# Ledger of designs, part 11: VH-VL binders against Defective in cullin neddylation protein 1 (DCN1)

Target 1, 240 residues: Defective in cullin neddylation protein 1 (DCN1), of Yarrowia lipolytica (q6c0b6)
Amino acid sequence: MVRSDWRAQEIRRVMTFTGSKEKTARDALEKFDWNVEVAIDHILNTPQVDLSGASKVFDKYRNADSDEIDLDGTIQYITDLGLSLEEPTVLAVAMTAGSPSVGTFTRKPFVEGWAAIGGDTLPAQQKLCRSFAESMTSLNADFQKIYKFTYGFLLQEGQRVLPQETAVDYWRLLLTGKYEHLDKWLSFVTEKYKRNISRDAWNMLYEFMLFQAKDPSLESYDEDGAWPSVIDEYVEFLKE
Short names: E, the ipSAE of ESMFold2; O, the ipSAE of OpenDDE; V2, 0.75 times the mean of E and O plus 0.25 times the DockQ between their complexes.

## First folded at step 4 (VH-VL; framework fv_ciduvectamig_arm2)

Design e5 (from d8 with heavy chain V110I K111Y, light chain L99Y; at its last look DockQ between E and O 0.68; V2 from the best seeds 0.00; counts 0 for: pae O 2.4 > 2)
Fold by OpenDDE, look of step 4:
Parts: sequence; C-alpha cells; structure tokens
Structure e5 (fold): chain C 240 residues (1-240), chain A 125 residues (1-125), chain B 110 residues (1-110)
Amino acid sequence: as target 1 above (240 residues)
Amino acid sequence: QVQLQQSGPRLVRPSQTLSLTCAISGDSVSSNSAAWSWIRQSPSRGLEWLGRTYYRSKWYNDYAVSVKSRITVNPDTSRNQFTLQLNSVTPEDTALYYCARLGMITFGGIYFDYWGQGTLVTVSS
Amino acid sequence: QSALTQPASVSGSPGQSITISCTGTSSDVGGYNYVSWYQQHPDKAPKVLLYEVSNRPSGVSSRFSGSKSGNTASLTISGLQAEDQADYHCSSYTSSSTYVFGGGTKLTVL
C-alpha cells in the first residue's frame, strides 16, 4: 500500500467518525502525527471555528507588502469599527485580536481571537465592540482583564516597567468614573511616589480599589499583607 | 521630556541631496507608540508633511506623494535619531524643515506633539 | 494632496470669540476624526491646541474648542487675548496614509 493510499484511508476514517471535512481531518492527523484516535478525539472535543470570515476582515486592512496590519491599517480598522484611537474600547479590541503592539495586528491572533467570539464580519465586530464598551463602564471581571492586559500592551521593547507618565495617562483613561479616589492616587504617584510603575503595582491597584470600596476607612488594611510597597505608601499618604 | 534636535546643512545646490538629522532624547526612535516625521514649511505651500518612519515589530516608512520618488526617512537606533534625505532638490524645496513626533495613543489621538527647532534649508546655485 | 482650506486671516478684539474654519474632503476631514489644530508664534514651531477635533492636551486653555461638521472642522477661540495673536494650522489624517495641513490662518488681535 503506497503511503499515499494509507493516508487517504486514515483521512476517510477520521471523516467517517467525526463527520468533519477532509481538510479538518487532514489537519488533525498531521497535527498528531497521523494518530487517528487522537485526531478523532481532538476534532470531537474542539469546536470547529470557521476562520475565513475574520481572515477576510484582516485582508481588508493588512499592509500590501506584508501580512500585518500596520499603523495606517489600524487607523482605518478602528475607524471602521466606529471607534477612536483614544477610546478605552480600543484596548478591548487589541486584547481580543491579540495585538502585539500599539497600531499593529498579525493574522493568526486576529483571526483566531475574533472568530472565537463570533467576530467573523466587520458588522459582527462592530457589535462586539459595543459590548466591549458596555463592559468597560464599571469595575467588573471583564474590565479587569482588559486592565491587566493593558500594562503589558503598553510596555516598549526592552522595558520592564511602565513609565509613570504613561501609567498616569492610562489610569485616567481607564479609571475615570470608576475610581472615586483617582485624583488622589494620581497625586500620590506624581508628587510622592515619583517612580515608574511595576506590573505588580499596576495590578494590585485594581485589587486595592475593590478593597477600598468595601472598606473606605481602610481599617482592615494590613501592611503585612500581600500588598506592594507602593500601595502601602499610598495608604500612608491617605492618612496624612 | 521629549526633545528633538535638528542638524544639517542649510544650503544645498540644485540637483544635490538635502540631508537632515533629528536627534531624539526622552524617547526612542523605535517606540511602539510614536511615528517620527518630517514636515516642512514655506510661505507658498504652508506646512507640508513629507514622510515618517516608525517601528512596529519591523520598520515602516510612509511618504507624501509629492516627494515619494525623492525622499528617504531612515531611523538610526544606535544613535537614537532619524534622518531625512531629499534627492534632486530644486528651489521649490526651499523651506523650513521640522522633525516631529507623531503621538499615537498615549491618552491621545494622532497629532504632532513634539517638534524640532526647525532648519531653514535654502536651495540655491 | 491638496491643502485644507483655511481663511487667510481673521481678526478680533480682546474678549471676543472668533472661529477659524478648515475645509477638506471625505478623504480627510470628512473621513476621519483625526483633525488637529496648531498654534504657531513667530519663529516658533507649531504647538498642538486640539487633537481629534475637540480634545485639548494638557496645558491648553479651555478657551480653545473644536468641532466638525461634514468636511469642515472649526477652531473657536473664546475670550480672545493678545497672546492669541499667531498663525493657526489645521491638520488631518488622510485615506492615503498621509497628513494634510491647511494653508494657515493669521489671527490678529486688535
């Protein structure tokens, strides 16, 4: 039996058991080194998402000379979504589409990210963006994900900590209307702390906001707890 | 604070190449939130955007149609600067040249937030 | 790359409000909300006043405001002061991946 015949038979076998298309069967078999059982299990347990729609959207905005969406493509894309670049919702888009850096997208994370949540067309993505915007109106689990994502997204190449100025700007962007003590925090950061912002500091501020909302007097605040030093300093600042 | 310092000759002969350098301090030429641009100003044409260079996993360049065939904007990461080369200049290229940073998202939209001091370049025989 | 259309000059008395228009096309002002305004004093580089039509950077007076309708953006300066005497330039991102500027407007405070 010629190797080609054997492979064809295995593909047919997978198709028969899973009801999948030939391409899906072949891809799974190739992925798992032609282990039919594993391939079948994979197909049955993995939702088959059609990536073609999202891929078409990507093609509309990609650079003519590369398989990436560049700055200009991003500007047009965001505009077509009905957003401005300064809107917090853009961060949700960046997260969803797996943007590696500000103003760029790559095909795979873009296509997979959108397709995973039903963003197969521009109108669908527009609708999702409206949903994103709604989720960003309050401190909630979805917003927290975007908040945490934002830190890494903003880091420049080679940077391990976020410049204070950048952090301040994006705290204003993300937390205005959500944190009643935002001005106090920003004052502390710019006038007292005067250092760049670590990921831990960034993330723990969110936790602290939730904590402070539950205990405005901060009576239960424990300096020996798992709070970063910047938060400890902030609490001290608040007592002054 | 971001500062842009320009340097280069102020007199260029027709058909020669205009070359300017913009040194960056307080930011990186490879910043993922900026695009580094050249803009010129003349009484006859006002402000005119010429081109930009920016880094997003790779280097990109965009040029104005009016100068596309003659212009090159190059980054220099080692010196944290970027340059302008404009070939085959004519008296029409006489202008005050500015380097500028285009801010992308940092809590703001697309605009030129930092400018060099400007360099008057005269094209004359 | 046709320049955006601005009036060559405008004038006003201290305390008055003046408006400078910037007219483009559907490929620039009308196509995007990425209109910026710059103030330029003699022998100085332009300084940004507004971005994305109506947003003020830090340090810019609230006397400066912006709007857009169709292909025309507008800069309004309220409570005109002597120091406002300068050239004003509008700018817009374009569909051709470029930036276009207006011809500039000279503001004289009488």
Scores: ipSAE 0.220, ipTM 0.684, lowest interface PAE 2.4, mean pLDDT 91
Fold by ESMFold2, look of step 4:
Structure e5 (fold): chain C 240 residues (1-240), chain A 125 residues (1-125), chain B 110 residues (1-110)
Amino acid sequence: as target 1 above (240 residues)
Amino acid sequence: QVQLQQSGPRLVRPSQTLSLTCAISGDSVSSNSAAWSWIRQSPSRGLEWLGRTYYRSKWYNDYAVSVKSRITVNPDTSRNQFTLQLNSVTPEDTALYYCARLGMITFGGIYFDYWGQGTLVTVSS
Amino acid sequence: QSALTQPASVSGSPGQSITISCTGTSSDVGGYNYVSWYQQHPDKAPKVLLYEVSNRPSGVSSRFSGSKSGNTASLTISGLQAEDQADYHCSSYTSSSTYVFGGGTKLTVL
């Protein structure tokens, strides 16, 4: 009882000095054995993000019974973002909001992911989606993150490699207009390679695309180098 | 290539339960990029969506309001199939029943890309 | 009784273009771009022709095209062929998170 009163005052002291919310101040005090100076130092060296705005967006689309955004909530949400369900920008949304699988969102990743980049309202998220679409028009570091994210996003529960058909579909979705030789790669995968796609193969295609853009004739390609065997086989296919 | 093969009785008496099965090949009933529906077709109502099941970390079901009190759609992962149960049928439930896949390449193109062959179910007394 | 209104029948001669309309409300065709078209030959299951108003799945002829204006979607078949004689159904996602279909249009190739 007296301890509770004193603790409330320490929380207010931390809030006043740092500008933090009550929960942030209390959590830091509890973590550091109610050492006010250490709690203050922790808060000041740890960025604080307001989650309430993104949480309200989540509330609009969640299934009332499960506190998650299900397939229908996802369709409505993506529509309200101004996106087509089949455009690659939707994968940037999935990555940002930590979607566990196609057609679902859960609260914590959704709220934390959007809040971290200023997606505090639906209009703010709409604006960010336009920026995502612009960044996805070329091969760059931001697009590479989305490309790499996509592999794990598509894996089924218990699956360790991506089915070839799924990989082909998403390569067309992600890489059309970005990789000049995409059709040759897809022909190689379906006609010669004929195996399911490992994460390394998926990731290393991106590295190879960057290499090939700088050396279109592949004069610098070293078959004894660090490339995966699938890329060696593809280079042989290109020369047929 | 995805294929849907239907089975089940085609004559059902009023007040009984209509039960149909849809076997899936070339895909999984628990695929995280698909949903599995039942749709029926009759001269008076045309095509009518009845309900679906799909898996996203857990199983979800959605049912049309017109049949929600009487319908159950169940997955069977061991046989890679899903079933329709429609209770308390009346002659108005006489229709050609289809199972269909909802194509969801990313966040779901909203169309039915693969259909079963259809099962004509007659409810008659 | 269908939620979306289609003409009951249309006809055309080989080589002509025809258009089939599908009219809904602001809660379906007008509010969403999730309109699909299905072709159904006698004794066969429907087969998708278009999705998201105008997108063609792989293997669907470019003779099939789609558009939308307000609450009305349209399927256009150009270069009409005898094999196009079939029933055509439109469908739409709805704001109530269900799927609705048109009553169907019987296309007769003369």
Scores: ipSAE 0.630, ipTM 0.829, lowest interface PAE 1.8, mean pLDDT 88
ESMFold2 (binder alone), look of step 4: mean pLDDT 91; pTM 0.926

## First folded at step 5 (VH-VL)

Design f10 (from e5 with heavy chain F107M; framework fv_ciduvectamig_arm2)
Fold by ESMFold2-Fast, scan of step 5:
Formats: C-alpha cells, sequence, structure tokens
Structure f10 (fold): chain C 240 residues (1-240), chain A 125 residues (1-125), chain B 110 residues (1-110)
C-alpha cells in the first residue's frame, strides 16, 4: 500500500537528487512504478531540455480557452515560420511538433518536440524549417521518415486504410518531381485499383520507387517475391 | 466527388432564428482534412464569411466577430450534415446563404473548394 | 461595404486579355500570400479559380493567372472566351484570422 504523502516525499527526493522540476520527477516515478533509483537513473541519463522557450512560442498561437493551437492559430503559425500552408515541409513540422491532426497542435508534443532539437524561439524554428525544406527536395532517409509519418497523420479515428482520394492528393504533394512515373501510379490507383490504400501499400510504394529507379525496365521484378499485391498489379498495369 | 446540398426555410420574420442545413456527400463532416463554413452574399455587403466547424479529436467552432453573439454552426455526424442558426434576425440578414468546404492539404485551409447551391433567405418586415 | 477594392466592371473582346485588380491593406492582401479568386455565373455558386495568389486547382484553364504586388493582387484572363462572362470575386485571409472578400467585378465579353 502506497500513501499519497509517501509519493509527494519521493517526488521531492528525486527533485533534490537530480535538480529536476517537479513534473520531470513525477513523470519518471510514474513511468517506473515509483522506483526512486530507476527514476533518478533515467533522469540523470536522459538529457533535460529547457521547455520554457518552446512553451512561449506555443502561447503566442494557442487558443486560450482550449490551450491548443487550432486552425486559426495554425495558419498564423505556419505563416510566421515562413512556409506555404500546402508545401511538403509543413509535414516535417507536423512530425517534429507531434501534431495530432491537420490544422492543430497540442502543448506537450509541440513543446517537447521543438525543445529536443533546439527550437526554443520562433527564429530558431524558422532556421530549422529551412533545414527541413532541404530534406524535402529529394528521396532520402529524412524524406522517407516524413513520407511514412504522413500516412498515420492522415488516418481518421477508427480507420485502418486511407481513402484513395486522400492518398492521391498527398502523393501529388510529396512525390511531384521525385518519382518520374507518378502520373502512371496515380492513373493506376484511380482507374484500375480503385481501392483504399493500406499502410503497407503506402510504405512499399517508396521502396518500389527506389527499385524502379535502379531497374527501369523491371526485368529483375519478382512477382512471386515479397512485394504486396498492389505493387504486383501496378507492374502488370505498366506492362500493358 | 464532394457535393453540398442545402435546405431550410426561405422566409424568416425579424427577431426570429434563421436555420439552414447543409447535407454532405462524398466526404465526412468529421473529416480531419476539411472544415465546413457558412458564407452569405448580399448586393450591399458582397460575400461575407460567417463561421465554420471542424473535427480534430474534438469539435472546433470559429465565428466572424460581426455575428459571433448570434450565430451557431453545428455538426451532425449521424446525418453527415452541418447547420447554421442565426438568432435575432433583421432585414439586413436578407442574403443568399451558402455552405462551403475549406479543403485542407497539410496544415491549413485558405480557400473554399466546394459550395452548396445557395439558399435565398428573406427577412420580411 | 466590401473590405477589398475591385473595379465594378471590366470588358474585352474574344481573344484579348483582361486584368482585374484586388486592392487591400497590409493586414490582408499585403500581409499574406493567401489571395483566392472565384468565378460566379448568374444564379450559380462561386467556383474557385486561383488560390494562394497564383495556384490553379486541377481543371482550371491556364488562361487564368494571378499575381500580387504590394497590397494589390491581380487576376489575368488571356484568350478571352464568351463563357468567361461572369462575376469575379477576390478573397484574402486577414491578420484577424478571418476571410474578407472584394465587391466583385462584372466581366462583359463583347
Amino acid sequence: as target 1 above (240 residues)
Amino acid sequence: QVQLQQSGPRLVRPSQTLSLTCAISGDSVSSNSAAWSWIRQSPSRGLEWLGRTYYRSKWYNDYAVSVKSRITVNPDTSRNQFTLQLNSVTPEDTALYYCARLGMITMGGIYFDYWGQGTLVTVSS
Amino acid sequence: QSALTQPASVSGSPGQSITISCTGTSSDVGGYNYVSWYQQHPDKAPKVLLYEVSNRPSGVSSRFSGSKSGNTASLTISGLQAEDQADYHCSSYTSSSTYVFGGGTKLTVL
């Protein structure tokens, strides 16, 4: 049996030993079942970031009643970052700041995400966004991470597959200028496949783009291999 | 293809409540990539944005300052529609009322990509 | 009154080019690249032609183009056709997180 007074004492003990704030101490204790030694070790071996700067940026754009950045706040925020609302770099911001859905941000993921990479002021975030923009210009590991994040970001509560119309819009946004055969893929999806898009189909298109770039004739494509059926159907479509 | 179909009374007396419904097909009123607005058009004032509703883990509503004290925009997920209620109407509220979608790619909707057919509402004295 | 200033009317002959201006302030047109243009035929709802100053939705003719200089945005229609005869409305996002519209411009194709 653990009493509430004991928990308060352990929070203070962790704070005193580590120099952490009350919330940091409490969160670590809760994460490790109120094991003081493990919580202290975790805090001491986890870099602590100053959240106050990123929190002030959040405060500038939040709706005070909800303590969230809503659609109006998001429009102002993305504008102040120097970004167009429809450019792919906005998805890097969504991933970094842990946006739960299009047009919104919540405090904890926003503050923690930006603080972790030195986004403590609006000018610092603007500088980081210029770096993100460079990563969005070609197929690379950072771009692939944003590309894969995007699928989950677009799913509605309870959905397991993405409507094809939504997938098509975001493939146009993300892959224009990066995949030579994009128009053929989009024609296949809308005219032949005509089904909703699974996470595996979304993710494996990226791998297929890399494969096709190395083997444009598709001579080494193995229909009996590990490719999902949607890619098999696409390759058949390309050979028509 | 998204389609918006409007319905509601076209004659309202001064001081009463104007109520219109916008039925959505080809999209969901709770879509996380849309916001749903009411816009009116009159010869004297032109086009005026009145308010919007949208769903992102919870419902949000935003209203133009000029009507904020009198307006409510309500979603109805069971019927896939949203409504406009404008209280205490005056002859100045006589207008063509449109529902419209803000289609959102990435982080914000800035333009109205689909519109309803419009409903002429007359506030008679 | 309308927040954005447009000429009440413009006219042109088939095959010509016409330009419609939309003038605001630094708190709307001058402060943001969020200007949209809508075409409205008689007894019809507005249809989006351009957004974010110069972007065309799919299906909108390349004859329609947009630009912005300072507090003034412009819609240009090249190769004017009879079916272009309509009302044209500009819209802008504002520093108050609202949307404002121009008074509309009636285009007559002679």
Scores: ipSAE 0.651, ipTM 0.829, lowest interface PAE 1.9, mean pLDDT 89

Design f24 (from e5 with heavy chain I110V Y111A Y114I; framework fv_ciduvectamig_arm2)
Fold by ESMFold2-Fast, scan of step 5:
Structure f24 (fold): chain C 240 residues (1-240), chain A 125 residues (1-125), chain B 110 residues (1-110)
Amino acid sequence: as target 1 above (240 residues)
Amino acid sequence: QVQLQQSGPRLVRPSQTLSLTCAISGDSVSSNSAAWSWIRQSPSRGLEWLGRTYYRSKWYNDYAVSVKSRITVNPDTSRNQFTLQLNSVTPEDTALYYCARLGMITFGGVAFDIWGQGTLVTVSS
Amino acid sequence: QSALTQPASVSGSPGQSITISCTGTSSDVGGYNYVSWYQQHPDKAPKVLLYEVSNRPSGVSSRFSGSKSGNTASLTISGLQAEDQADYHCSSYTSSSTYVFGGGTKLTVL
């Protein structure tokens, strides 16, 4: 009867009043307990992110059988963005587009991630990548987010710690030109520490780089403080 | 530390199937940062990339047009290896066959950075 | 015939510089920065020398450098040494999601 159609009627009402698509109207109504007035106000006062542009970019590079951008699609895509495979800016792209692993993008995170920042065409994404490249030139808050993201991005299923050789490769990629003592850190990790790298070790190196920049002599370093053992061992190595 | 070791017959008769295996140590055939290729070398054609297999939520294969109708590259996750099968061989398939890793640091393929020892396969009656 | 064009041979004397070209099309060398170079000594597997046009793996001498202009990539070896005598192969990614190689160049150090 009539009662079974009321939700469909309210969805159509919201769509008619706002010009929104059915899903947008339904999601707003569900969010606000089917209060039509509140749902309409929310839609009208919230910029509607158009996913169609970013979805078309995804379609250009996806493998049609899997609906994923695979290794080949990734090579073509990164090239079309104007990026080198081995520049740190590709990690900013991975974070922005919600890449689950090296060489792969999936539709929902890619489309939503790019759409959220105005990346609705390939030229718009190219422009955003130039901005990302500027952020990758020095230690700053945006760089730190990408640096921390990278650890999880590189972990394989079931891994709790990152193999040392992988960590070394990505420290070279990310920190060359940004950390004066990078060669000393890498020598310590490969010649003295010789262990796989925890998330805490990865994250705390960044904090230590900032600390050492402010106190190059390390005279304020407290070995009994909150630094993890890997940093304590590194400071000991530096004072040998 | 990463090593590729090849095995398989060195003599194949015309019209038969050429079958080679590449065993992987120090890396996983299901690695998200690698693809696993077969490349052959002959005096007349030089190096020829034949095909690859790789895992990204599912298995993918790519093959060179020249061999696509006759070739299969198959992964074996339980033995951490991958194989080449090339059907209906002719004397023109006589070559030194290599397996190789296409290794990635960030996105896409960086290089064929690890190679097997090579297997000389002669196709003759 | 190889997909990418290299000279069949090149020669130089110790201490000199030589350059090996690798010419393709806009669908491979010209379209992508995914050109790699491999050194092969007799009876050995190829060894990667350069990747992504100009990047060197750890352990590769700075005497080896790479560049690209249009559809042509180039490998330059400076300060030639006897041990550089080998075959050199270029490779490129293609618009068909495949890889192609050049015919190889035999370097003779006189």
Scores: ipSAE 0.014, ipTM 0.567, lowest interface PAE 6.8, mean pLDDT 87

Design f25 (from e5 with heavy chain I110V Y111W Y114P; framework fv_ciduvectamig_arm2)
Fold by ESMFold2-Fast, scan of step 5:
Structure f25 (fold): chain C 240 residues (1-240), chain A 125 residues (1-125), chain B 110 residues (1-110)
Amino acid sequence: as target 1 above (240 residues)
Amino acid sequence: QVQLQQSGPRLVRPSQTLSLTCAISGDSVSSNSAAWSWIRQSPSRGLEWLGRTYYRSKWYNDYAVSVKSRITVNPDTSRNQFTLQLNSVTPEDTALYYCARLGMITFGGVWFDPWGQGTLVTVSS
Amino acid sequence: QSALTQPASVSGSPGQSITISCTGTSSDVGGYNYVSWYQQHPDKAPKVLLYEVSNRPSGVSSRFSGSKSGNTASLTISGLQAEDQADYHCSSYTSSSTYVFGGGTKLTVL
């Protein structure tokens, strides 16, 4: 038909000028009311992601009945990535693939997350995981993103605070070798504080670690400042 | 510090349903960092994993092929416990039954810690 | 039937090292680094000693170490002590997404 014919031609035109695949060109044209110039500009100025590769990786590990990667699929998947289930790099994978909770992945966040960074095959994801592992060895901006992500990842539905036992276990996983005073912090939390851990307390520990590295004596610490009460109590504990 | 406490009948007649309860303290049965298993131990067959239940936005149940047609592992969020029901028992089901936590998945959720104290269940007249 | 093969018994004297093997197939021990070891004293529940082949939970002595070569995982206990006298069980994840156990090894400290 004449209508279908001109649309096919415009799709090919967009493909030719941008190097995009047919679906990418069609989706952009549909989004912008078949305005070729706007569609080309959108594709050239917006990263276009091929989701088919990451979708095939998801298909390898999903439970066919639920179309989700469940606990067993997660174990197989993390194994095939070349990772230990207990290493911090698994949390980088969970963040990248938009895992909703420990041991599960859903299709849309998994596919979109991996595709956005070029993780469109299992070998590509393995290579990216080796890069993630390197970034997890010290306190840095990438590590801080994973650290902050971890709190929400560990919260169960309806929880506002994290049980202290869970927080302690993941502080050991994430901060061993990176925070000189970790054992003192963990003793404080378990022996003195004895309360569940808020998101603010989790996030502010990271800021406090950076603060203490610059001022080990804590003489510039202002307890009337913006620090949460848990950090104030910890500083008081350290001075006892 | 998670602790598991078991309760249930120790004597079950052949063809009846074996029913055991595992009460959880120090964690929630709906914890998104755990899975809750039943494992039994007999002199003739050693340790056998029977099944698990866990919550990740919805409940999941997985069962060993050998018992799949007779077994239900069921969570109870109101009492923070989970149960084992094993139907149509025979003397071969005589064993020490343990509940156990599968550890944190990102910590290697392929190992069991802690275990309940165990319940010896005898299947006889 | 136990899916993983362990020796029925091992023995050693205080201060010695002993090793307990756990042999499976490429679909369990050989295919995954997900072997765990459990210590069980008489009339008690098993306690985890090692997980993911060689990792120790907090509170487990460094005298306990684990390794794997091909289809065989090994638990080594160095500086053997009287309190180590117990049954030792290995476990592995499998390609069918289940868990299997060895037959158990009784360790006698002479």
Scores: ipSAE 0.486, ipTM 0.747, lowest interface PAE 2.5, mean pLDDT 88

